# VHH binders against Probable sulfurtransferase, part 5

Target 1, 337 residues: Probable sulfurtransferase, of Methanocaldococcus jannaschii (q57909)
Amino acid sequence: MVEINLRELKKYANPFFLTIRKDKILVNNKRMARLSRTKMDKIEEEFGIPVIYSKTYEYVSTKVGRFINKHKIIAPRDIVIVGLSGGKDSLLLLHLLEVYRRKYGIKLIAVTVDVNIGGIRPWKEDTEGVKLIKHHCEMLNVPHIILKNDLDVVELSEILTKHSKGMEFSPCFSCSVIKRHLLGKLAKEIAENENIPYEKVKLAYGHNLDDNSDTILANIFKGERLKFMRPLTRFKYNEVDYQSFKIPLEECIIIRPMLPILERDIIKALEECGIEYYKDKDMCPYSRDRGDSVRRRCHEILEKLEEEIPNIREMVVSSALKTVEYYSKNPYGEDNL

## First folded at step 1 (VHH)

Design a33 (framework vhh_brivekimig_d4)
Fold by ESMFold2-Fast, scan of step 1:
Structure a33 (fold): chain B 337 residues (1-337), chain A 122 residues (1-122)
Amino acid sequence: as target 1 above (337 residues)
Amino acid sequence: EVQLVESGGGVVQPGGSLRLSCAASGFTFGDYAMSWVRQAPGKGPEWVSSISWESGSILYADSVKGRFTISRDNSKNTLYLQMNSLRPEDTALYYCARETYDDYGYEAFDISSQGTLVTVSS
């Protein structure tokens, strides 16, 4: 594997529009990178690795770049922590963020949480999934940290269920709490060790347009408040109470750079770029039990509606955002219905 | 910077009343649903009451329903909790909280670090 010399690469291309790996180069924007077939061939000849152009990867990279700039979710010299499960979303996110090490001077850190799920550890260091994650981190030259959790998320979910008002909590909920706890604690430790404000350390999540539109529709069907994921969320300290003990959730900032991207475009970009990932059902046995969730039903409903309204997911999110903006400015205004 | 500053706590006799206030700054107060959360000594946080951004929706925990009244004044960026018919079981640190969303679209709360202490005893 060859560590790419940026000075030599700059002779042929603008590296601010490339995702650079040791085994291949992905093109974020062909025109802005100043690439032609001749220049791509010269790069391949000099560095001994392929230059891969994917129209979908270019589309996604451009859209994410505009979204990051519009919402100011990454600032110069930020430290960005990406949680990696080996799934499609977080892996594409890691690749899309690589270029910001040059554009904004950020530091990237990849983290995998080795969760205990009823004695099963899908993200244990020697599993095939974690080996694939390590491979991608090595190719991108990104530091990779594995955080081990000994608390059984199945037991935690049983504690919540037993003490709830008749609600049953899945192990997936407790798993998300543990991951958020460990990532938030790590972000706090990094901010303290680097002597920088907590606002400079971002937790980057791979939530996409499907996730956001599913969430909005699910809240509508439940008669709940209209809740949706934001590009950047600032969290204060909180705790999740498991009766005998509390799990702290540290003050942190979460960013979601892929919120405007459709799930199908994420899959297509990865496939066109030859980036291997694990399918959700192969990693965690509980992923297959999501069939009964309201959010899963909403996902299927929106997929069906896309046949009639191709941009239904964008429309759902746009409608929610415009409504919140309108009523923020006009809380007691007249409705013209 | 989001800041929530609680006040109005104190020592009262059973059957007494107190009014808590929460002064908000660093965000557009009228855009957020607000909640009161309490933590009794040796116990976890207990949600008490929530109010939507325009006061159109108000919810109470069963333990305080009929005794406590939540309200807000968006022109003053202030949240209130009127507590009547106080009981020893209401003894707790009371926190003002802004509702937000966690990593997975679940509700989360931004909670004030200090709270205001309410002690109900003779």
Scores: ipSAE 0.000, ipTM 0.146, lowest interface PAE 14.6, mean pLDDT 81

Design a34 (framework vhh_7zox_3)
Fold by ESMFold2-Fast, scan of step 1:
Structure a34 (fold): chain B 337 residues (1-337), chain A 121 residues (1-121)
Amino acid sequence: as target 1 above (337 residues)
Amino acid sequence: DVQLVESGGGLVQPGGSLRLSCVASGFTFSDYAMGWVRQAPGKGLEWVSDIYSGGSTGYADSVKGRFAISRDNAKNTLYLQMNRLKPEDTAVYYCAKDEWSYDYEGTFDYAGQGTQVTVSS
């Protein structure tokens, strides 16, 4: 496989606006990279790999870059951990973050959790999906870690369901709980080993605009506050003891660089760039179930409404954000809405 | 500076009734979901009931049809009416405020001191 010499590449393009892989180069911003067809041809000739321009990838990369800067999501020399399930969201996120190794000097680490689901292991190291993840990590030259967990997520889902208000928690929900806990624990261990503050180690999630709008609408249907996912959050998990399962009190930093991106644009960017992802169940039979029936129903409702109101997801998120901003500034304001 | 003060517990015979109260302060009570959680001797925490800011209620199967949760937003007070009490209902009952989180699953703040309910002959 071809190792790209960054110094030689700089003769033709600004690498602060490129996503660099061993098998291809993706263009984050053609103008800022100072690329022309002639320069792209010279790069292909010298390095023996294609330079791929996708208008959608450029759009997504630019929007994510502005979002990161606006919300100060990533700081220079941060360590960023990306959880990879083989699905479209986390794989695109990994590609979008590659350039920040140059722009901000970050360290990028990919992690897959090999979880036990009723005795089966969809993310076992020798599965086709994990092999695909390893391929992408190798092409991007990103370290890949596999964390094995032996706790049965089916057993955990049964315990959680017993303490619910009649809601049945899926294995998918229990899996997400275990993954979040293990990633948070890893982040803490990395901060200690590198002797840096825990705020320097960030867990990057591929949550997108669809996810956020689904969450807001579901909170409306439940009569809750308009809670929504933020670009950067500090999580403090309360200590929980569910018989044989104990979740200790932990604090971690979570970032969501793709929050402003529609799911449609994520799929289109990956396809235009020729980035393969695991389409079937994301390797897990339960991946389609997020463990919240109200949220799942809201996703279906918004998908149908999107046919009549194409920007409805953006409007839902915008409305919630503007409402919080308005009432924080005008708690006794007039009803001129 | 969230404060939750529970009251109304006590000793009662099987089949009896008790009404628990929780007075809240330090936050905008009407904006939050509230609930009751209990811990029986030698057991873990068990969710009993919740009531959302919009008024919708939920109950654990073990108490459904016997317990009724309600709230008075003007008095910043949460109630749990417990009827047809069983020995299995013996526990310390905690008033809980919904903890804001980034996703759908809220965890309750167990900020109250708790109130002991003992159902015994």
Scores: ipSAE 0.000, ipTM 0.139, lowest interface PAE 16.8, mean pLDDT 79

Design a35 (framework vhh_7zox_3)
Fold by ESMFold2-Fast, scan of step 1:
Structure a35 (fold): chain B 337 residues (1-337), chain A 119 residues (1-119)
Amino acid sequence: as target 1 above (337 residues)
Amino acid sequence: DVQLVESGGGLVQPGGSLRLSCVASGFTFDDYGMGWVRQAPGKGLEWVSDISSGGDTGYADSVKGRFAISRDNAKNTLYLQMNRLKPEDTAVYYCATYEEDWSGLYDYAGQGTQVTVSS
């Protein structure tokens, strides 16, 4: 396993446009990294690891970089916590954020939540999925923390559903609440230990364009407000009441750097770069395919419509954003009466 | 359809007080968290205060100790008592409802009420 000397690497490439692992180097932007096939071969010869160029990884990395800059979702010297499930989204996100340790001087921390799902623990430390997560963290030289929670998310979803006056809460919703609780608590502890404002600690989520457009369409079909995910969201302290106890949700900043990226491009980038990941349905019996049927149906509808209208997911999100902006500026028009 | 109607804004001198009200309809008020956000001239939206369905409150550092949020579930009404007002508090104040689901979204609805702090 190679400890890459950045001074030596700079002779061949600009490391501000590379994702550096102990076992391989991925190219974020070939032109900006100043790479040619000859230079990539020289790097492989000198450091003994492959340099992998993927057009899809370059496309995704470039689009994410523009999105981060446009919305200012990462600031210099931020601490960024990435929740890792072993799935495609969070693993790609971890790789895409690696370069920001150099570009912005961020500190990167990976966290896996060992959640209890009806007595099953898909993210228990000795599982194959967690071993894969540990492997990727080791290759990227990123600290990895495992947070254990004993609350049964299936039991919690049943309690919420029974006491919600007709609302149904999935185990996936309860799981997201538990993860948000633990990640928010960790972010607060890190801010206190480092003696920095909590705004300097970001929770990075792997939400993508499919997730956002699916959510918007599902809200329409349910007759709900047009709720959508933002690039950066500041959450105030809140509590979720589970009858005999409350789950605190700490004040935190959530960022979503992959929000403009299609799910298919995430998969393709990982495959072209040889980055192994676990499919959620194989790890968790309550993956999104077994959860909200309306959201799953919306995903299928938008996939079919993409054959006729390639940018339909972007239009769905754009429509929601423009509508919110319009009514924020013009709630009741210019009626002077 | 969710409707939030804010009122109680106006012109007040520095050090003065105002009480904002927001009447909600179109959803089960008791089941939702409520909050206040504001937008000063030429600036983005800023969270001011929130109150959970259970009555637990939170405040932005800039207003802590000066503002008090409360709710009356029987009247579907949210309140914001604003004390020791500063020129920096000048903004349009919007009533907001929030719901944390797996996507972590917040929603705002209503016309807003203008608060101007000037001598």
Scores: ipSAE 0.000, ipTM 0.111, lowest interface PAE 19.9, mean pLDDT 81

Design a36 (framework vhh_7zox_3)
Fold by ESMFold2-Fast, scan of step 1:
Structure a36 (fold): chain B 337 residues (1-337), chain A 121 residues (1-121)
Amino acid sequence: as target 1 above (337 residues)
Amino acid sequence: DVQLVESGGGLVQPGGSLRLSCVASGFTVSSNYMGWVRQAPGKGLEWVSDIDSGGSTGYADSVKGRFAISRDNAKNTLYLQMNRLKPEDTAVYYCARDYFEDSGYDWEDYAGQGTQVTVSS
């Protein structure tokens, strides 16, 4: 690797606010790095590698940082496990969280779950998607673990449906149960090996603002409680029990750092920064089920309403959050309408 | 007028010692999470050590037992005592602070310009 002389680079910028890689320099904060286009051009000319500044990436990283701080999602020296599917959300999340290794001294671990879906393994180690995940982990110097599951997601969905109270569980739901089991077990093992409390090990998911607003609207249309995803959720020990067979769900903490970010901004940030990702729908044969779900219909409805109300997704989430907060503080409430 | 000014870097032989200082203005060092981060030539940023508002400290595995982070409330200064230095410790060392308000900037908004440490015979 050709070394960049940091003494020479300091003539143009504060390197603390740059992410220096073999193929590029990414600007994390243009103002703090003391960069202008002229200075970026001089760096490119002198060091022979591109300097990339994306307003969208800076906006997203800043908003995620404020969200993490506001909700105290990550504490100093936490161990953060990122589930990687190779898709846009989890890969951008990995890149955004990498900076917290320097900010809070966190340990970052990337995990891919090799699930069995009707005999098909979309996340098997030799697939194109997993090769891309490995490339990103190597580029960021992040340890990568692949967790193999042998239980068929399709068989599990059939078992859950048979033992339900008339409910039908999709393979996607069963897949989430298996991933939660494996990731929770790993988090417990890591906490025990490091001799730290389980609260110090966090599972980071790439849920975004579209996901949250879609979920809220779907719950409304189903006549369910106004449930929504939270920035940090503590799960108590639980188990999925059917017959003599049990699937343990270990006590863990799930965090969602990208929850306030619109899907379109995630895509734009990745594209402007030249970060490659694999389309999730192409990996999973059951992605077609999305077209028949209430959640998918809600996604389409909100997409159309954005033409008339650009901040509709933020308003949906804000309304739900404010309502829950209000009635939690005022259980018997007095409304001034 | 929040500022962080690092000093104490320089050239030292393997096995030697250096003490880095970070003088803060515009905020109180003892009330904030603070740390040291370094960048070696041709490598990315590496977290070295931190201290939280309660005084709890942490260290990277590569420096445990050799480095010690501390602060002086009267001087509003953060220190990094570096002992038994190795060529691998050659890097620019940055002092940084985290901002824990509900709105505002993170650690990078309060990083200093850095101080060069060179370990060479």
Scores: ipSAE 0.047, ipTM 0.551, lowest interface PAE 7.5, mean pLDDT 82

Design a37 (framework vhh_7zox_3)
Fold by ESMFold2-Fast, scan of step 1:
Structure a37 (fold): chain B 337 residues (1-337), chain A 121 residues (1-121)
Amino acid sequence: as target 1 above (337 residues)
Amino acid sequence: DVQLVESGGGLVQPGGSLRLSCVASGFTFSSYDMGWVRQAPGKGLEWVSDIYSEGSTGYADSVKGRFAISRDNAKNTLYLQMNRLKPEDTAVYYCAKGYDELYWSDEYDVAGQGTQVTVSS
């Protein structure tokens, strides 16, 4: 397919409200893009690709755009690195961020980590999952980098556990540490090579509203403090250090543009737009082991309660945020007790 | 290079008090959750207390009401005030740095050498 001429496209639509692929155009906001069915038909005739309007994709795109602006999580000319597993969250995130190359002049880079899980490599370059990721990156004209780590996450979890003086670390924890290490190292190298401040390079994660609300409820049920994910988190240099082993975690900024979006709306947007993705259970051999976690049960509880309280997930997150903000500003509160 | 240096342990009688200190270096102390874990003779690590970067605190049921965790971000120092000590509190106490907020476990990095607390009559 031929790359779409943006100047020619502007005759029909405002490209600041479109997600542009080589094989199709998705509508982020039909009204703001100044599209009618007639104009969509003309675009399809001229460029030879479909223009897909999804009410759900429009809803998600609008909500993400407002969230980005409200929390200032993307600045003009930022470099944004998107970790791609082939799953629903990261693929939708990549599509939603495409338009910011025009709106904010950002540079998008897609990264897949080829992690070693007990000798299994679900994200090896020649796998079907990685081929699908490469296809989406090619269609969106986004550079794709594959980072290979030869350290077995199962072996790493055993080493960390052995040297922890009684603490046990799962392969999933070790996997997250390796991914953070590699992505942070790449972000640092990019900042140095481009001669820009580290805060200009953002790591974009596909965390959603279900993830955040499930975590908050699970923390409540465990009697733990209310931990929750923020729209933008600044991480300073750190190390995972157990005397005989060190894994550097470079200074980075993590952003979560889809944090206000429900998982069901992510799935619906992808399906309505014809964006193929891999389900998590089919890629990671350890996904099944988390099926009985407290967080999984909290997900099911909240899903059931949504029938009675449609905005329950938003209320869970809102309550936690307002409570932390209130007691941060008022350490003694106004309880008068 | 993360460094955590604990101090303040010692021998005390039941009902006594001790204040533990942990001086941190090699990371931005104010940005991380910090905690205390302990290891009694012949047992595994037990979480004792933590303090979120923004000041919220948690305590194990065994120490709640007796111990108070605090931090001084200007001095990169974590404290544990231990009151009404019991023989069961006898352990090596370790300063622990929390992982980034994306880690969904209550596990902590333990990088310090520890400080011995012995409660004996």
Scores: ipSAE 0.000, ipTM 0.168, lowest interface PAE 17.0, mean pLDDT 81

Design a38 (framework vhh_7zox_3)
Fold by ESMFold2-Fast, scan of step 1:
Structure a38 (fold): chain B 337 residues (1-337), chain A 122 residues (1-122)
Amino acid sequence: as target 1 above (337 residues)
Amino acid sequence: DVQLVESGGGLVQPGGSLRLSCVASGFTFSEYWMGWVRQAPGKGLEWVSDISTGGSTGYADSVKGRFAISRDNAKNTLYLQMNRLKPEDTAVYYCAAEYDDFSYGEYHFDYAGQGTQVTVSS
């Protein structure tokens, strides 16, 4: 694998619009990178690695870039932590954020949580899934941290059930709490060690347009508030009481740069760029079947309707956002819509 | 401390009725999506019914028209009225709570109770 000299690359292209890997270069925006077929060929000849142009990856990258700028999700010199499970969303997000090390001067850190689940560690360092994660981090030259949790989430759930009067804790609940605890704790430690405001450390999540539109439609069918995911959310300190001990959930800022991107475009971009990923079920043997739920039905409804109305997911999100904004500004306005 | 305590299970003949109750404590009940899931002998978990913070309800096709879910936010209590029970309804029934804000980052029930056994047989 060849380390790419950024100064040599600048002779051919603007690296502010390229995702740079040791084994290949992905084009985030061909025009803005100032690339022509001739220049791409010259880069391949000089560095000995392919330059991959994917129309879908360019579309996704451009849309994410505009979304980041519009909502001020990432500021210059931010530290951005990406949680990697080996799944499609977090891996694409990692690739899309690589360019911001140059464009905004961010520090990018990848984190995998090695959870103990009944003595089984699906994210143990020597598993095929974690080897894939390490490979992507190595190719992107991104620091990768593995946070090991020694608590057996199954044993923890059993201990809590034993000590509670009539309550059962699922291993999945304990797992989610542990991951959120460790990521939040890491963000706090980094801010303190770097002597920077906590606001400058962001946890980046791979939530996408399908996630958001499914949530909105489900809330409509349930007769609930129109709750939707925002590009940037501040979570207050919280604490989960496990009876024998308490697990703090530190105050954090979560960003969702891929929120405007359809799941199908995420998959297509990864496939066209030759980026391998794992499904959650391939990593975690304790996945439970919840059966048919309102969220699953909404996902299926929107998927079917996309064949007739291609932009239906965008319209669902747009309608919710515009409606909330309208009534916030015009609480007694005219309602003959 | 979060607690979900189920009651109302038992042995009943086919065609009979049971009303399950779940008393919640240790969290703001009115802000949680509540539901019932069941596990029949030798089978996996099956979602039965849910009720949102706003009171809208969902039901599995297997129980639709026979079961009715409801909540009493003043008493922090969830109910499942089960009518025209069938042998296929035999299962351990779990009360479950899901915070519909992804503070915990997962789309599943955050808490589950101890379960209550429902046996439908003659």
Scores: ipSAE 0.000, ipTM 0.127, lowest interface PAE 18.5, mean pLDDT 80

Design a39 (framework vhh_7zox_3)
Fold by ESMFold2-Fast, scan of step 1:
Structure a39 (fold): chain B 337 residues (1-337), chain A 120 residues (1-120)
Amino acid sequence: as target 1 above (337 residues)
Amino acid sequence: DVQLVESGGGLVQPGGSLRLSCVASGFTFSDYYMGWVRQAPGKGLEWVSDIGTAGDTGYADSVKGRFAISRDNAKNTLYLQMNRLKPEDTAVYYCAREESYWDTGYFDLAGQGTQVTVSS
């Protein structure tokens, strides 16, 4: 209920290896935090909140930390905007990034977009999903902003489809455009207001290893090149043309700190830590689970194959990465083909 | 003002060649994946080829081995060299800028198109 005093906590543990909430403390790395059962008990006694050790949360936190360092995803004093839909991925991401307020001096901002989907607003402020998001943000002491958009993403997708010369665009596409527009605009405004370079403001997305491997396999099945999601991507200024008007997409840096984490480990970490979340399909009728049939089928295929080849998702991503790396150095190969 | 202007289309006999050009303006051409998409009469839009910022290329199976995409960043120009043309290649060809935000390689900007007709 009460914000934890870091000076008092330092008597028992290194808070640079803890995720601190008003109602509980999560252990990012037990050894580095200098915790023993006795010290955890003393913290619980002194602060009146539980210290929760989850082996899965420690595994995930450690792996994400190494990934952030390897790819230089987050720099000291960055401002990191986390888009929250109430789903498992973005909520775990918010918890994993909390410690970087101390380690790197970053500022965390949580943002939910109240998008209009055919007159329905799944992320309206008074919905159960948004109440849950607000609860987590309050417990983590993270500022939460709700950005309201009145443009109907269903109508926008119909406009794109009608004038696309045969391409079909789902409401999910227009929803993504609106979210990117609003988050990018916010990032630009923050950079200008703080008088800092745009590179210092990052949009953090909760894409995971399942997402990346599913995407690669789907691209193979569609006869497309082996595209995959990267840990950090810089997007240049762009516009999406809806005929009667254009929606600007401001330049931004998107980071994906959970990209090396399996979906099952995300779920397990949340459950072991007692962190409640909403499933995407309960929030949005056009959710990812129902939209792209090829991508969904690829998810099912890889999930089944994991029983025989436990590291198949890592292997799929590794193969794509090694191929891109090889051909960037040897574009014609050894046989001049 | 962001603009793509295609040229180089025309009438050609089967087995012939054409080179399409696309001049880009209003954005930093070298920072974007660029591509070609086409639409045959009465058909949907078909992705033909794209080229990345590092010069990496992709091709639709229907054109592999016959078409070659290239770019000249100094001239802000995209090219498509079309060889061994078939009647099935008859279409309006559009230069397009790829939106890297989308996993599927959605093109967020296209020009007015240039007509390619392959007939005997």
Scores: ipSAE 0.000, ipTM 0.126, lowest interface PAE 20.0, mean pLDDT 82

Design a40 (framework vhh_7zox_3)
Fold by ESMFold2-Fast, scan of step 1:
Structure a40 (fold): chain B 337 residues (1-337), chain A 121 residues (1-121)
Amino acid sequence: as target 1 above (337 residues)
Amino acid sequence: DVQLVESGGGLVQPGGSLRLSCVASGFTFSSYAMGWVRQAPGKGLEWVSDIYSDSSTGYADSVKGRFAISRDNAKNTLYLQMNRLKPEDTAVYYCAKDLDWYEYSSEMDYAGQGTQVTVSS
């Protein structure tokens, strides 16, 4: 498999509406790419790789493009760091962002954090999951960095839980803190080395519509503030206190380009495009999805209700966003009765 | 604030030529894909041509060999040279930033005011 010559490809298609891999080409928008079956066949003949048209991938790519534009999530020449765990969300996200190297001139960097979980390293370089991540990065011609952490997330969670006021912190929480620490540190180093502002380096997370709607419903069931994930969030510098030491969380910008996409459409797009992935539970014994949590129950409830109300997840998110916006503009309005 | 100002339209006979210009401001012009879309009387928007930051170009099948898109990054200006014009080219021509706004968004925020091209005897 060889790297595709962009100049030669342009004879048949507009590469600014394609996802280009060494082993296949995915179609982001068939019409805008100027593709017909005849042109797809000519590309396959000349380059020796298949051109895959997936209606679902086109739908997802189009929706993500609209979302990026609407919320100004990515700016020209941004550096975008994608955290790859080998799961469905981050892998699809990496593929969807590939075209922005051409459209916006961004740099894509893929990062895997080799986390120590009770002496086990699910993202160690020689594991099957990391080999799969490396394969996708190689096919997409994206630089891949592995960041090794030696702090035991299980031990750190036990320390936090023991010294909290009745709060329990899971290994998944500590894992998230360590990943955020390392990714934020890397983003800061890149900004300094390239001599560019922090706001030019984005950490891209694969959160989807299911994640957001699950979070909103779970917060309602727990009687907490109506918290939800936003398309772009700027995090200020912070520290997580682990009793005898502190873990710095550098200021950063987190973006969530797939936030409007349903989990089922992510899976369908990957399957139709022939993109292999691992589920988080297959990589890590301490999955965030434990089945007995409020969030997991909310996921199951919404999944069941989708059979009768197909757009229920979108309605949950829409209701929360509209309500927060309304009350922020009208804090003393009569509707507060 | 993003601004796009189109000019160069007019009345021309079949077989004639026109050159459209679009002056852009409010963003780093050299970093964005730019293009032209048109709307013929009683029809929807049709993509005509695009040019990307790496100078790669694309054209709709209906205009290939007749139209040429180009850009001058020093002047923040996009051009469309239209040759051998046909009555079917009659439309309002719009300059578009990022060119996928009409496909990926219901909003026309990045489209300019448009410039009318009429091909008639």
Scores: ipSAE 0.000, ipTM 0.143, lowest interface PAE 18.1, mean pLDDT 81

